# Ledger of designs, part 158: VHH binders against p49116

Target 1, 238 residues: p49116
Amino acid sequence: EGPLLSDTHVTFKLTMPSPMPEYLNVHYICESASRLLFLSMHWARSIPAFQALGQDCNTSLVRACWNELFTLGLAQCAQVMSLSTILAAIVNHLQNSIQEDKLSGDRIKQVMEHIWKLQEFCNSMAKLDIDGYEYAYLKAIVLFSPDHPGLTSTSQIEKFQEKAQMELQDYVQKTYSEDTYRLARILVRLPALRLMSSNITEELFFTGLIGNVSIDSIIPYILKMETAEYNGQITGAS

## First folded at step 12 (VHH)

Design d82 (framework vhh_ozoralizumab_d1)
Fold by ESMFold2-Fast, scan of step 12:
Structure d82 (fold): chain B 238 residues (1-238), chain A 119 residues (1-119)
Amino acid sequence: as target 1 above (238 residues)
Amino acid sequence: EVQLVESGGGLVQPGGSLRLSCAASGFRFEDYGMYWVRQAPGKGLEWVSSISWDSGYTLYPDSVKGRFTISRDNAKNTLYLQMNSLRPEDTAVYYCATEFYDSGPLDYRGQGTLVTVSS
């Protein structure tokens, strides 16, 4: 078989809503996050191995891992998004919610801990200077995770994950030959993605998109969108 | 209008070979994964093979792995299944199928071609 990913799968271009407002607001943050989510799902759909697993398996995989894919996308697009500015605005909004007694102290602590974990993850990836090929393969490793509860095609998924791991290893050894332990440093970052709550990600980034429903519930509809509709969501046009 | 037309089925003795074809029209064939599925007499549908849009990935269940080969010719909008070392349990109506993300699994399936493996 050919490689799991082609050069087209390395390209990951986020188009931000323009212009950026002088003062960040929930609507701008939600629109930015939604574009990244749709870009991430479109990226997954474009992988031939993913397509070959079939629609039911594809839906189950994305439902299980969308938060991990989204978080990797945040790290990859952190500079384009001005993510540090977005996170500062979210923190400010949370502080205002504390002052107005709108949220419990325990809930705010959970959310702040999530923001801290997200910042740590993004900072670790930035320090490692992860490139586009490495991000593409990390996303593939996350996508083809056979260990999520409820999956039915686990042996096939595991084989694609192993292929992603092998191709990442080959790429890193060839491209960063002078850095013997780079792959190990990259891979030990991935378990942190499983510690991040999808419910908290929804609250921080997607309140304007989902209202009172979950991202999990809308995934089948997003995956069923025609390419033109995906492009409209990614660019903010139809 | 999406149309899938299978051909190449027939009667063959155990150990023989057959090559099935599926002519696709009404959609951009080169953009979609394709499947072969089969239905034995009195049984439900069984997945036989999958191929990605670019032929980069092919999948087979253990029951046919090593005996069947799926392939496609995007220039001709045609899907193929080469079946070798045929067994009586391979007797079934074979269907060409595709799945669009805006429709259910196996939504676009042809009329099928009958494969009978007997002495």
Scores: ipSAE 0.005, ipTM 0.346, lowest interface PAE 12.5, mean pLDDT 84

Design d83 (framework vhh_ozoralizumab_d1)
Fold by ESMFold2-Fast, scan of step 12:
Structure d83 (fold): chain B 238 residues (1-238), chain A 119 residues (1-119)
Amino acid sequence: as target 1 above (238 residues)
Amino acid sequence: EVQLVESGGGLVQPGGSLRLSCAASGFRFEDYGMYWVRQAPGKGLEWVSSISWDSDYTLYPDSVKGRFTISRDNAKNTLYLQMNSLRPEDTAVYYCATEFYDSGPLDYRGQGTLVTVSS
């Protein structure tokens, strides 16, 4: 078989809403995050190996890993998004909620710890200078995770994950030949993605989109959108 | 109007071979994954094989792996299933199917073609 990913799968271009408001607000943050989420799901859908697993398996995989894919996307697109500025705006919004006594002390601490972990992850990826090819294969590794509950075809999913790992190894050895331990440094960053709560990610980035439903509950509907609808979501066109 | 028309089924002896074909129309065949599924008498639907839009990836359950080969011809909008070393338990109606993530679930399957493996 050919490679797991082609050059088209390495390209990952986020188009931010325009114009950027003078002051960030919940609507702009939600729109920006939604574009990244839809771009990430469209990216996954375009992978031939992913398509071959079938609709039920695809839905289960994306439901299980959307937060990991989204977080990798945040790290990859941090500069384009001005992520540090967005996180500062989220903190300001949360401060208003604290003053109105809308969150418990325990919940506030959980949310602040989540923001800190997210910043630490993005800083680690930036410090390692992860390139577009490496991001594509890291996303493939988390997408093809065979260890989520409820999955069928786990043996085949594992084979695709191993293929992603092998192709990443080949790329890193060829491109960064002088850095013997680069692959290990990159891969040990991945477990941190599973420590970040999808519920907190929803609250921080998607409040305007999901209301009282979860992202994983709407994933089947997003995956069934027409290609033009995906393009509309990721560019802001209707 | 999505249409899938299967052909190539028939009676064959154990150890024999058959090639099934599926003619697709009403959608951009080259953009979608394709599947073969089967239903034995009195049983539920069973997945038989999958192929990606570009033929780069094919999947098989252990029950048919090494015996069946899925392939496609995007220029002719046609899906194939080459079945070798057929066994009595392969007796079923075989359906060509597709999924449209853009516009719907795995509801699109043809009328089926009957394969009977019997001495």
Scores: ipSAE 0.000, ipTM 0.230, lowest interface PAE 15.1, mean pLDDT 81

Design d84 (framework vhh_ozoralizumab_d1)
Fold by ESMFold2-Fast, scan of step 12:
Structure d84 (fold): chain B 238 residues (1-238), chain A 119 residues (1-119)
Amino acid sequence: as target 1 above (238 residues)
Amino acid sequence: EVQLVESGGGLVQPGGSLRLSCAASGFRFEDYGMYWVRQAPGKGLEWVSSISWDSTYTLYPDSVKGRFTISRDNAKNTLYLQMNSLRPEDTAVYYCATEFYDSGPLDYRGQGTLVTVSS
């Protein structure tokens, strides 16, 4: 009956690995991305409505949407992560791989297209000056998506999504009352998240973490972690 | 075998109150969201209220918000709907449903209980 999200769910603070290397490397990028992934999973797990769906349903839900949540997190934390610098380092590595014939032209095209779409998305969110409340509700809309295959609690999921949409509308209309079309400009950005490949996200950001297994395969284990383990992962304390 | 048995309906005057009950069996009641839906004469099914598995979250459309209260007793496998300030437009057969059957026209509903609001 109360709001879907509390003020604690608006707070989304990424703690970067320390010390920062002079030159970016795969291990630093992977650790930074892993911290964001764990922060995103901890954020989702902390929502009481999400907990209410039960373990099997919430696991299926985040397995389906982790890439969308992760991408929203990249946009929200772009400055903290120095995301533009990370993407530039990835592009440089890809250009070197082209010169050495280590990757096919088709694969490189797919990866470069993904990076460009990611940059466009992050730039659009920055231009709209999306605030912390708006990010929290956009993540909730993505999280409570009833249209993924294999979901069993689709009616409750749909209602939580509608509640997220309603609360976002109320917030935007109150806070940005003079900008009648702000909500529409924000919402039309969301479909782009589903066009980005989770497999390419894994290759770009998670090569050190996933090894021979996919992110969606490890999500059930991440969601079952105790609070202390979650806090250790999102802050780097262990 | 999932079974839902509604009761508590009846004739009431405008402004009156009724409390509906739904006895559930054949599934782990405590693990599923529950719903009240209604069908007025000559109309389609209308969602009336939702309650999460743990009673923490409830949802209502504007048409009943502030007048109806959904609740559940997981120990008794029973769902309730407290209806206050009843209006003639609340006249309908009220059905209990689980979240399994809520993605379109319900594939399974209980027998229903008739609520008539008339002077």
Scores: ipSAE 0.014, ipTM 0.203, lowest interface PAE 6.8, mean pLDDT 83

Design d85 (framework vhh_ozoralizumab_d1)
Fold by ESMFold2-Fast, scan of step 12:
Structure d85 (fold): chain B 238 residues (1-238), chain A 119 residues (1-119)
Amino acid sequence: as target 1 above (238 residues)
Amino acid sequence: EVQLVESGGGLVQPGGSLRLSCAASGFRFEDYGMYWVRQAPGKGLEWVSSISWDSSFTLYPDSVKGRFTISRDNAKNTLYLQMNSLRPEDTAVYYCATEFYDSGPLDYRGQGTLVTVSS
């Protein structure tokens, strides 16, 4: 068979709302996050192997892993997004909410722990200097996870995940031939993605734009969008 | 000083339409996303719609999607909400709002405009 991913799948360019406002607000953060989510789903939809699984399987896979894909996207696009500035603004807002007695201490602790886990993940990816090819294959490994409950065609999904792992290994071995343990260092970072709460990600990044609608409920609609609609969402030019 | 002044509310029959306006001042309106929120008697604030600074991105919850349209005129520093096919459940005080994380109050909203949908 041909390769799982082509050079077009390595290209992952986020266009931010411009300019970044002087005062960060919920809408700017949510619009930025929504653009990244749409870009991530469009990326997944463009993979021929993904398309070959069919609509029901595609929807189930993305519903199960959108938070992992989104978090990898945050790490990959951290500089473009000024993610550290966004997270600092969120922390400041949470501290102000404590002073105003608007949020419980237990909830704030959970959210702060999530932010620290996210920062640690992004810092680890930055320290490893993960390149665009490596990010593309890590996203593919996450996308083609056969172990989520309720999936059909699990044997085919597992085959595609194994193919992603093999192609990542081949790439790393050829590109970073002098760093014999690079692949191991990269792969041991992935389990942390499953420990991150999708509910907390949704609250931090999507509350201002989504309201009372869950990400799970909008995934089928995003996956069915025409290319022009995706481009409008990710470039702001619809 | 950030000022938001809503207008356009009133009494309307079910199935009717209203257009709300929000006049903004005291900040660079063209640089900020804006949203509409509403509060029905005895209920909390409910998000109604959002619009990006350049109008390229708009979002709606399912409760109003297809019935309400948010828009803005950056030259006039004005935000709009076109409300069609109004239902009794849409009865609320409507506020335009923006939220700041740095150096400002979190609850930037005006006095609101009352929308009453009743036969």
Scores: ipSAE 0.000, ipTM 0.146, lowest interface PAE 18.2, mean pLDDT 81

Design d86 (framework vhh_ozoralizumab_d1)
Fold by ESMFold2-Fast, scan of step 12:
Structure d86 (fold): chain B 238 residues (1-238), chain A 119 residues (1-119)
Amino acid sequence: as target 1 above (238 residues)
Amino acid sequence: EVQLVESGGGLVQPGGSLRLSCAASGFRFEDYGMYWVRQAPGKGLEWVSSISWDSSLTLYPDSVKGRFTISRDNAKNTLYLQMNSLRPEDTAVYYCATEFYDSGPLDYRGQGTLVTVSS
């Protein structure tokens, strides 16, 4: 029908927990990450094309791509979150677990490599100066990924992804007409999102929240939240 | 303007020691973790050490563990790498690195300092 995304889908405002503690802790990091996750899910649910796919397809799609959406959100909100400071605090928390013999050296290496990949991704997006419209379209491209195993309605998902790519191209050509390679430089960065482990993201950002449950297990509940509940999660108000 | 300026490299014999320094400016040094990475001639970048913003955590790969010590002085905005029991395999350009996220383009490592371990 009309455009896949409207100006309302460009707005992505993360409200951080207040006050920020003098020394970061698991609770603050988990609360900050949870607000970003809920904001990302609310953003996805607001897209008419996403709603049109139906509840079962929506749930499967978000379960497949939540880590990609979350990572794009981390990059977009890196300044608001003071992400580099949070990553340093996470590393400190993990070292305490190692000193107590809770983690192996191999696990530390995997986590450190993940942190490096995350920082490199966020830095690359910052260097490109990705704007709010571009972030919205990139999130749509990863959301409407037809190639995840077990998905239904893959032809519809593929058409929505192609529509997102087309609208991103039109936006970039209009807004950054002098930079003929900008779209290619943006798109070449997306495959890196799939190299990042969702299990490690859960360990880094959601240790205080998930306990014995995975993000995959809570996604259906988040997607069914009322708008007021989403607003409560992303602003800390209820 | 964000700047990282490495120094302290030089020629040293096997078994010798060197201390590298990195002078940081243009950002809140005390808020960020810092890294040392190196690039040997004809090879890719290799992670050497990491330190948390508060110095409570330091990390090393097995290749340098027990020989290298990372430290920082937040009052002086300076990162250090104490290198002991140097081996020919440690020959590389050493870079100070950090990651800070801004909407503009940023370089997260400095120009480097050359360490040559040879007789």
Scores: ipSAE 0.000, ipTM 0.109, lowest interface PAE 17.0, mean pLDDT 80

Design d87 (framework vhh_ozoralizumab_d1)
Fold by ESMFold2-Fast, scan of step 12:
Structure d87 (fold): chain B 238 residues (1-238), chain A 119 residues (1-119)
Amino acid sequence: as target 1 above (238 residues)
Amino acid sequence: EVQLVESGGGLVQPGGSLRLSCAASGFRFEDYGMYWVRQAPGKGLEWVSSISWDSSHTLYPDSVKGRFTISRDNAKNTLYLQMNSLRPEDTAVYYCATEFYDSGPLDYRGQGTLVTVSS
């Protein structure tokens, strides 16, 4: 019985578009987010347990959890992304939209609450000093969620989720033996991911500061990409 | 060294039955989902059936549902496909497959076994 994840699955390195523009724009934000999404999908696809579930189940799982994986990726890559700078730019744009009466106050409130929840989540993960192994297992726990509607192979998915939870527990207890409540502090962060709207994430990161893009429509395409196509998208190589 | 070896194909008349076998080695068979896929002459690959690692879930496309049954014996590292009420359009090379990334392509498959349905 080998571990669910190998050391290769702990490595999660985002390559940002370069150069960073003097003033952040929608295009740079969308390209950065797209690279993180592709990296997250490629990471999931590389897991043998995920592969074993088959194409249709893989697509259904990722459609159900992409927002949770993406948000964990934002927290993990917050420094390399300069996420705080990106979020500040989005907030400034939204405040200007309120001033100019371009968006309703109720809509702006929903989006601002989402940004606040995202900032709180990322700050909590940073304060806990979540390491690469912990992020890998948290991503595995959300990926192998058997409780999404319409899933087949739910017993296999549950087995893999339990294996992820067990391996995370073993890792934390061995590595952080003096912090008795560390695992509990980490795990109580996960429910917040499910309360965040995937539609608002799409609006903020994939279609600019207003409007929507359907991530659901592109997920099957991304999962079927050859490794060279993934690498091209992630690195921006022509 | 990962190997999948299919057997049990042959010539049958319409309405007949065949049972295909796939002997797996070189990986932990009991930990992976298994699949049957087929390729008819001049056509692309078509998914035929899937089974979970524990046999609790099986899937079939409408073209074979009610006629084909997938099963596995984890103690013997063997996958089976029971094919009943065979039709001429079932004529194809049948491949056993699993998603085993260490062996190369995600959809690892063997050499196949030919099933011909004709009078």
Scores: ipSAE 0.000, ipTM 0.133, lowest interface PAE 15.8, mean pLDDT 80

Design d88 (framework vhh_ozoralizumab_d1)
Fold by ESMFold2-Fast, scan of step 12:
Structure d88 (fold): chain B 238 residues (1-238), chain A 119 residues (1-119)
Amino acid sequence: as target 1 above (238 residues)
Amino acid sequence: EVQLVESGGGLVQPGGSLRLSCAASGFRFEDYGMYWVRQAPGKGLEWVSSISWDSSYILYPDSVKGRFTISRDNAKNTLYLQMNSLRPEDTAVYYCATEFYDSGPLDYRGQGTLVTVSS
């Protein structure tokens, strides 16, 4: 039995849609977010330990944690995505909706609070200067969460999560030996991911999905895509 | 197009050994995880073992751990199950399966091979 993750799992390259529109719109934001979601799911499916758990377990794990994986991906890819620009465009749209009475004040407050929490999370990760190896293991820790309702074989999932935590600890102690508390500072950021609403994430980033389909409903289908189709979705090829 | 063909089953006495084989065709065997599952008479399907595409991760339930060994030969497109210290409760039809996400869990499985553990 080797390490949980290999060098292949550290590389995480998001390719943005082209051409860029003159003004950001819901379709461009949705396509960008969809590419990140597909990249995240392809990343998870490429992990041998994840694959060994079997399809039912894989589907249940990703359904439970897709919002956490997606948010970690937003933080990791914030620069390439120009996330601050995307969030500013979303805020401008919400401000216009307030002025036109198109959305309730309570809903707008919930969405704005979510945007604030997302910005704070991404800013904290940037300030900690989380590297690619650390991101890969944080994603593995949230993926192999044994505490989601309805999971079977939770002892094996827990063992993989513990293996992810141990390998992250070994990496951080070796690479950042002078910073005794770095691992603790990183790990205490993870609980915030579970307080963010997946429904609000869908509203902010996936409004352009055709057919009023929820992310929860499409996850099994995305996981069932063949490698070539995954690569096509990630690169935007037809 | 996708085919899985199991072999190696038979009658064996308690404490005996058998080696099952599964010949795979119609897909890139080296890219997919593989599974052994079994169905005892009058019972549902029971997962027996899993192996990742590169053999780096292998899982067993407690019922067979220490007695069964899963392995694969990607050059031959073949999956194996070495069964030692067989017990009467291991009597079942054994199926080779793969996790094609386009078909649902365990939908791509072979015809099975019967293993009978009896004196």
Scores: ipSAE 0.005, ipTM 0.368, lowest interface PAE 11.6, mean pLDDT 82

Design d89 (framework vhh_ozoralizumab_d1)
Fold by ESMFold2-Fast, scan of step 12:
Structure d89 (fold): chain B 238 residues (1-238), chain A 119 residues (1-119)
Amino acid sequence: as target 1 above (238 residues)
Amino acid sequence: EVQLVESGGGLVQPGGSLRLSCAASGFRFEDYGMYWVRQAPGKGLEWVSSISYDSSYTLYPDSVKGRFTISRDNAKNTLYLQMNSLRPEDTAVYYCATEFYDSGPLDYRGQGTLVTVSS
């Protein structure tokens, strides 16, 4: 078989809603996050190995890892999104909510800790100067995780994950030949993704979209969208 | 409207060969993974083979590996299944399906073609 990913899978371009409002609001944050989520799912759908696993397996894999893919996308697109500005606005809102006694202190603490973990993750990726090829393979490694409960075809998923790891290793060794420990430094960042709550991610970024419907519930519908519909979502075309 | 039309089934003796075809319309065939699934009399649906949009990845369960070959022609919007060394246990209705196939939504699989392997 050929490589797991082609050059087309390295391209990951987020188009932000325009114009950016003077004051950030839930609608802008939700629309921006939705575009990134749709782009991430379309990216996964475009991988030949992913398609070959079949619809049930594809849905199960994305349901299990969407928060990891989304977080990697936030790190990769942090500059385009002005993520630091979005997070600062959320923090300011939460601090005001504490002063007005509108939310439980325990809940605010959980959300603040999540924001801190997200900020730390994005900062670590920026310091490592992760490139587009590395991001693509890290996404593939988290996508092809054979260890989620309820999966079938786990041996094939594991083979695809190993192939992603081997191709990432080959790329890093050729491109960053003088930095013998770069791959290890990159891979040790991945466990942090699993410690972040998908429920808190939904609250922070998707409050305006989901209402009573979770991201988990809409994933099968997003994965069934045709390419033109995906492009419409990521560009805001109606 | 998504439409899948299977053909090529028939009666064949054990050890024989058949080539199934699936004509696809109503969607961008070249953008989607494709599958063959089968249902033997009195049994549930069984996955037979899958192929990526660009043919770079093909998968087979152990029951057909080495005997069946999946392929596609994106210019003709057609999916194929070459079946060799057929066995009585391969007797089933064979369905073509898109990558969004699950356990039986009508929108994502065809009407089927019957393959009977008997002496």
Scores: ipSAE 0.102, ipTM 0.594, lowest interface PAE 5.3, mean pLDDT 84

Design d9 (framework vhh_ozoralizumab_d1)
Fold by ESMFold2-Fast, scan of step 12:
Structure d9 (fold): chain B 238 residues (1-238), chain A 120 residues (1-120)
Amino acid sequence: as target 1 above (238 residues)
Amino acid sequence: EVQLVESGGGLVQPGGSLRLSCAASGFRFEDYGMYWVRQAPGKGLEWVSSISWDSSYTLYPDSVKGRFTISRDNAKNTLYLQMNSLRPEDTAVYYCATEFYSPYGSEDYRGQGTLVTVSS
């Protein structure tokens, strides 16, 4: 009946740690990434359709798609995060490390390949000038993916995904009426998100913040947080 | 905390065989390459063998090629070194090792070592 997303669900504002260090370090990057992750999960929780699925189903969905949501968030917040600067610094370090030994060489190449895929994705989104409404609906399409293994409420999830697709189509056709192929150009970007390893994302952005605990294992905890706890995690302090 | 615990060292006669084991804990063993290094009395560390995270490739220096075989069991978080045709010059403390590569630096870890003595 009503729209899947309201205007409140379009708002996605990342607050960066302050002050920004003179030189980028693992602490600043991981703190920034954690804020984005928590913001993304708080955003998902705010959707009535997501809450309607029940806690077990919504936890399974976020476990399956957190990397896709996080990557969309990186693209959306790339300017605020100075993401290109962060990735360039990491790539420079990695390139200088390739010749150290043959054990880390293969892992370094896997991580560099992931960074290149991430840069290409973010560059594609920037070139398309994806707006806040488009990002909100792309995140909803990713969130309500019925095709992940182990999901139980697949029919209801598919219904919400179709609703997200329909509302995105309506928005794009109305707002960008002169660009007949815009929707197609946007949607063909989404499959690339599933080619990116969640393990490498954890290594790049969450090293040292969660120890040996995976993002998958903390998701149920984050989803159960009260608004005040969420705000504390997003800002690093209340 | 990361732990690497070697076992299987001992006294063997020249031409004999020995199998070393390394029990790993405190990290995702299946995601990291592993290697063996040794230190003979009064000498520096010498690289002995390396294995990729998925066992798809292994590396050996000429000094042990054809005699030593590195392997791993990711389900058991265990690294192995099968040593055949042992020579007196293989006498050393053998260390299980890994490098925790990260985009922000690397950290090398070694166990406490296990002594291998090749002597009559």
Scores: ipSAE 0.015, ipTM 0.335, lowest interface PAE 6.6, mean pLDDT 84

Design d90 (framework vhh_ozoralizumab_d1)
Fold by ESMFold2-Fast, scan of step 12:
Structure d90 (fold): chain B 238 residues (1-238), chain A 119 residues (1-119)
Amino acid sequence: as target 1 above (238 residues)
Amino acid sequence: EVQLVESGGGLVQPGGSLRLSCAASGFRFEDYGMYWVRQAPGKGLEWVSSISFDSSYTLYPDSVKGRFTISRDNAKNTLYLQMNSLRPEDTAVYYCATEFYDSGPLDYRGQGTLVTVSS
C-alpha cells in the first residue's frame, strides 16, 4: 500500500465569503464556519483509507471528531479567516452582555474560557509554524482516532492512526532534521482538542444555521452530498 | 440503474484457488470504493475485503489476510477477488458491493456467486 495521504490531501484552500463586512454578524461568521466544516468533511471523504473503512464507520468517525477537525482547520486557516478579529468581536459582545446583565455570568465565563483555549491553541500552532504537510497529518491522526466511544473496527482505525503518525515522523525528521524535538512539541498539542466543547463551538460559530440542528446530527447529510453539491456549499454557489 | 454482476464461483477442493469477478454499470465506477462481502449458509453477512477507488488502499480481515487479494480495473469497470488456499469455512455466497453516501451501506450489491469448498 502507498502513503496514507497524497500531495492532493495537503492542499487545504478555504474560500471566504466576499468581502468581510465592516460590522461582523452571525450570518458572516456562520457562513465562514460552514465553509470550513464542509471543506473539512470533503477532505476526509477524499482519503482512500477513510473511504475503504465503509460508510457506517466513516460517519461514526466524523461525528466523533468533527470538533477536533474543525478546530485544526480554524488554526490552519486563521489568517484567511481573520480569526483573531472574529474572536475579538465575540469577546467584546460577551463583555457588553455582562455589563448589560443580558446573559448569565456563569454561561459567559464558560464561553470566554472556550475562546481563551481556542486562542491559545491557535497561537501555539502559529508559534510552532506548523506547515501544510504537518496539518494534513495532524488532521489524519485525529480523524483515525480509535478510542471514541461506540466505534467498531477500532483495530483498523488504530493502524491508520499509527500510519499517520509514522508518516508525520518521517516528514518532520527529513524536513526539520536539526530540530530533534519538533515532533513531540507538535503531538502534545493534540490532547487539548478533546477538552474543547463541541456544544460551545456550535454556539460560537454555527448559531446562524437554519433549522436549529446540532452539527453531529447533520454530519450524515453533509457526507451524503454529491461532489458538485459540496463544491456549491464551499463556494456559496446555488 | 446501478447494477453489479458477480461471476467466477464454483466447487473447489480445500487448498484450491478461485478468481471472482464483478462487472459494474450505472455509476462512475472509478469514483467509488468497492467491497466483497460473503454470507455462509445460516450466517449473517461478513465483510471480506475493501479497495479504494484508486487501488492505493486495500483492507482484509485476519480470516482472509494473506490468502485473498482484491483488485480492480477501472477501465473495464470490473472488481476482482483472487482467492487462494481456500478452506471449507470459506464456503459462502460472495457479493460485490458499493456504498453511496446518498444511500445506505450495501444498498447496492449484486446477486452473488456461490463458492463451495469441499472434499
Scores: ipSAE 0.175, ipTM 0.640, lowest interface PAE 5.3, mean pLDDT 85

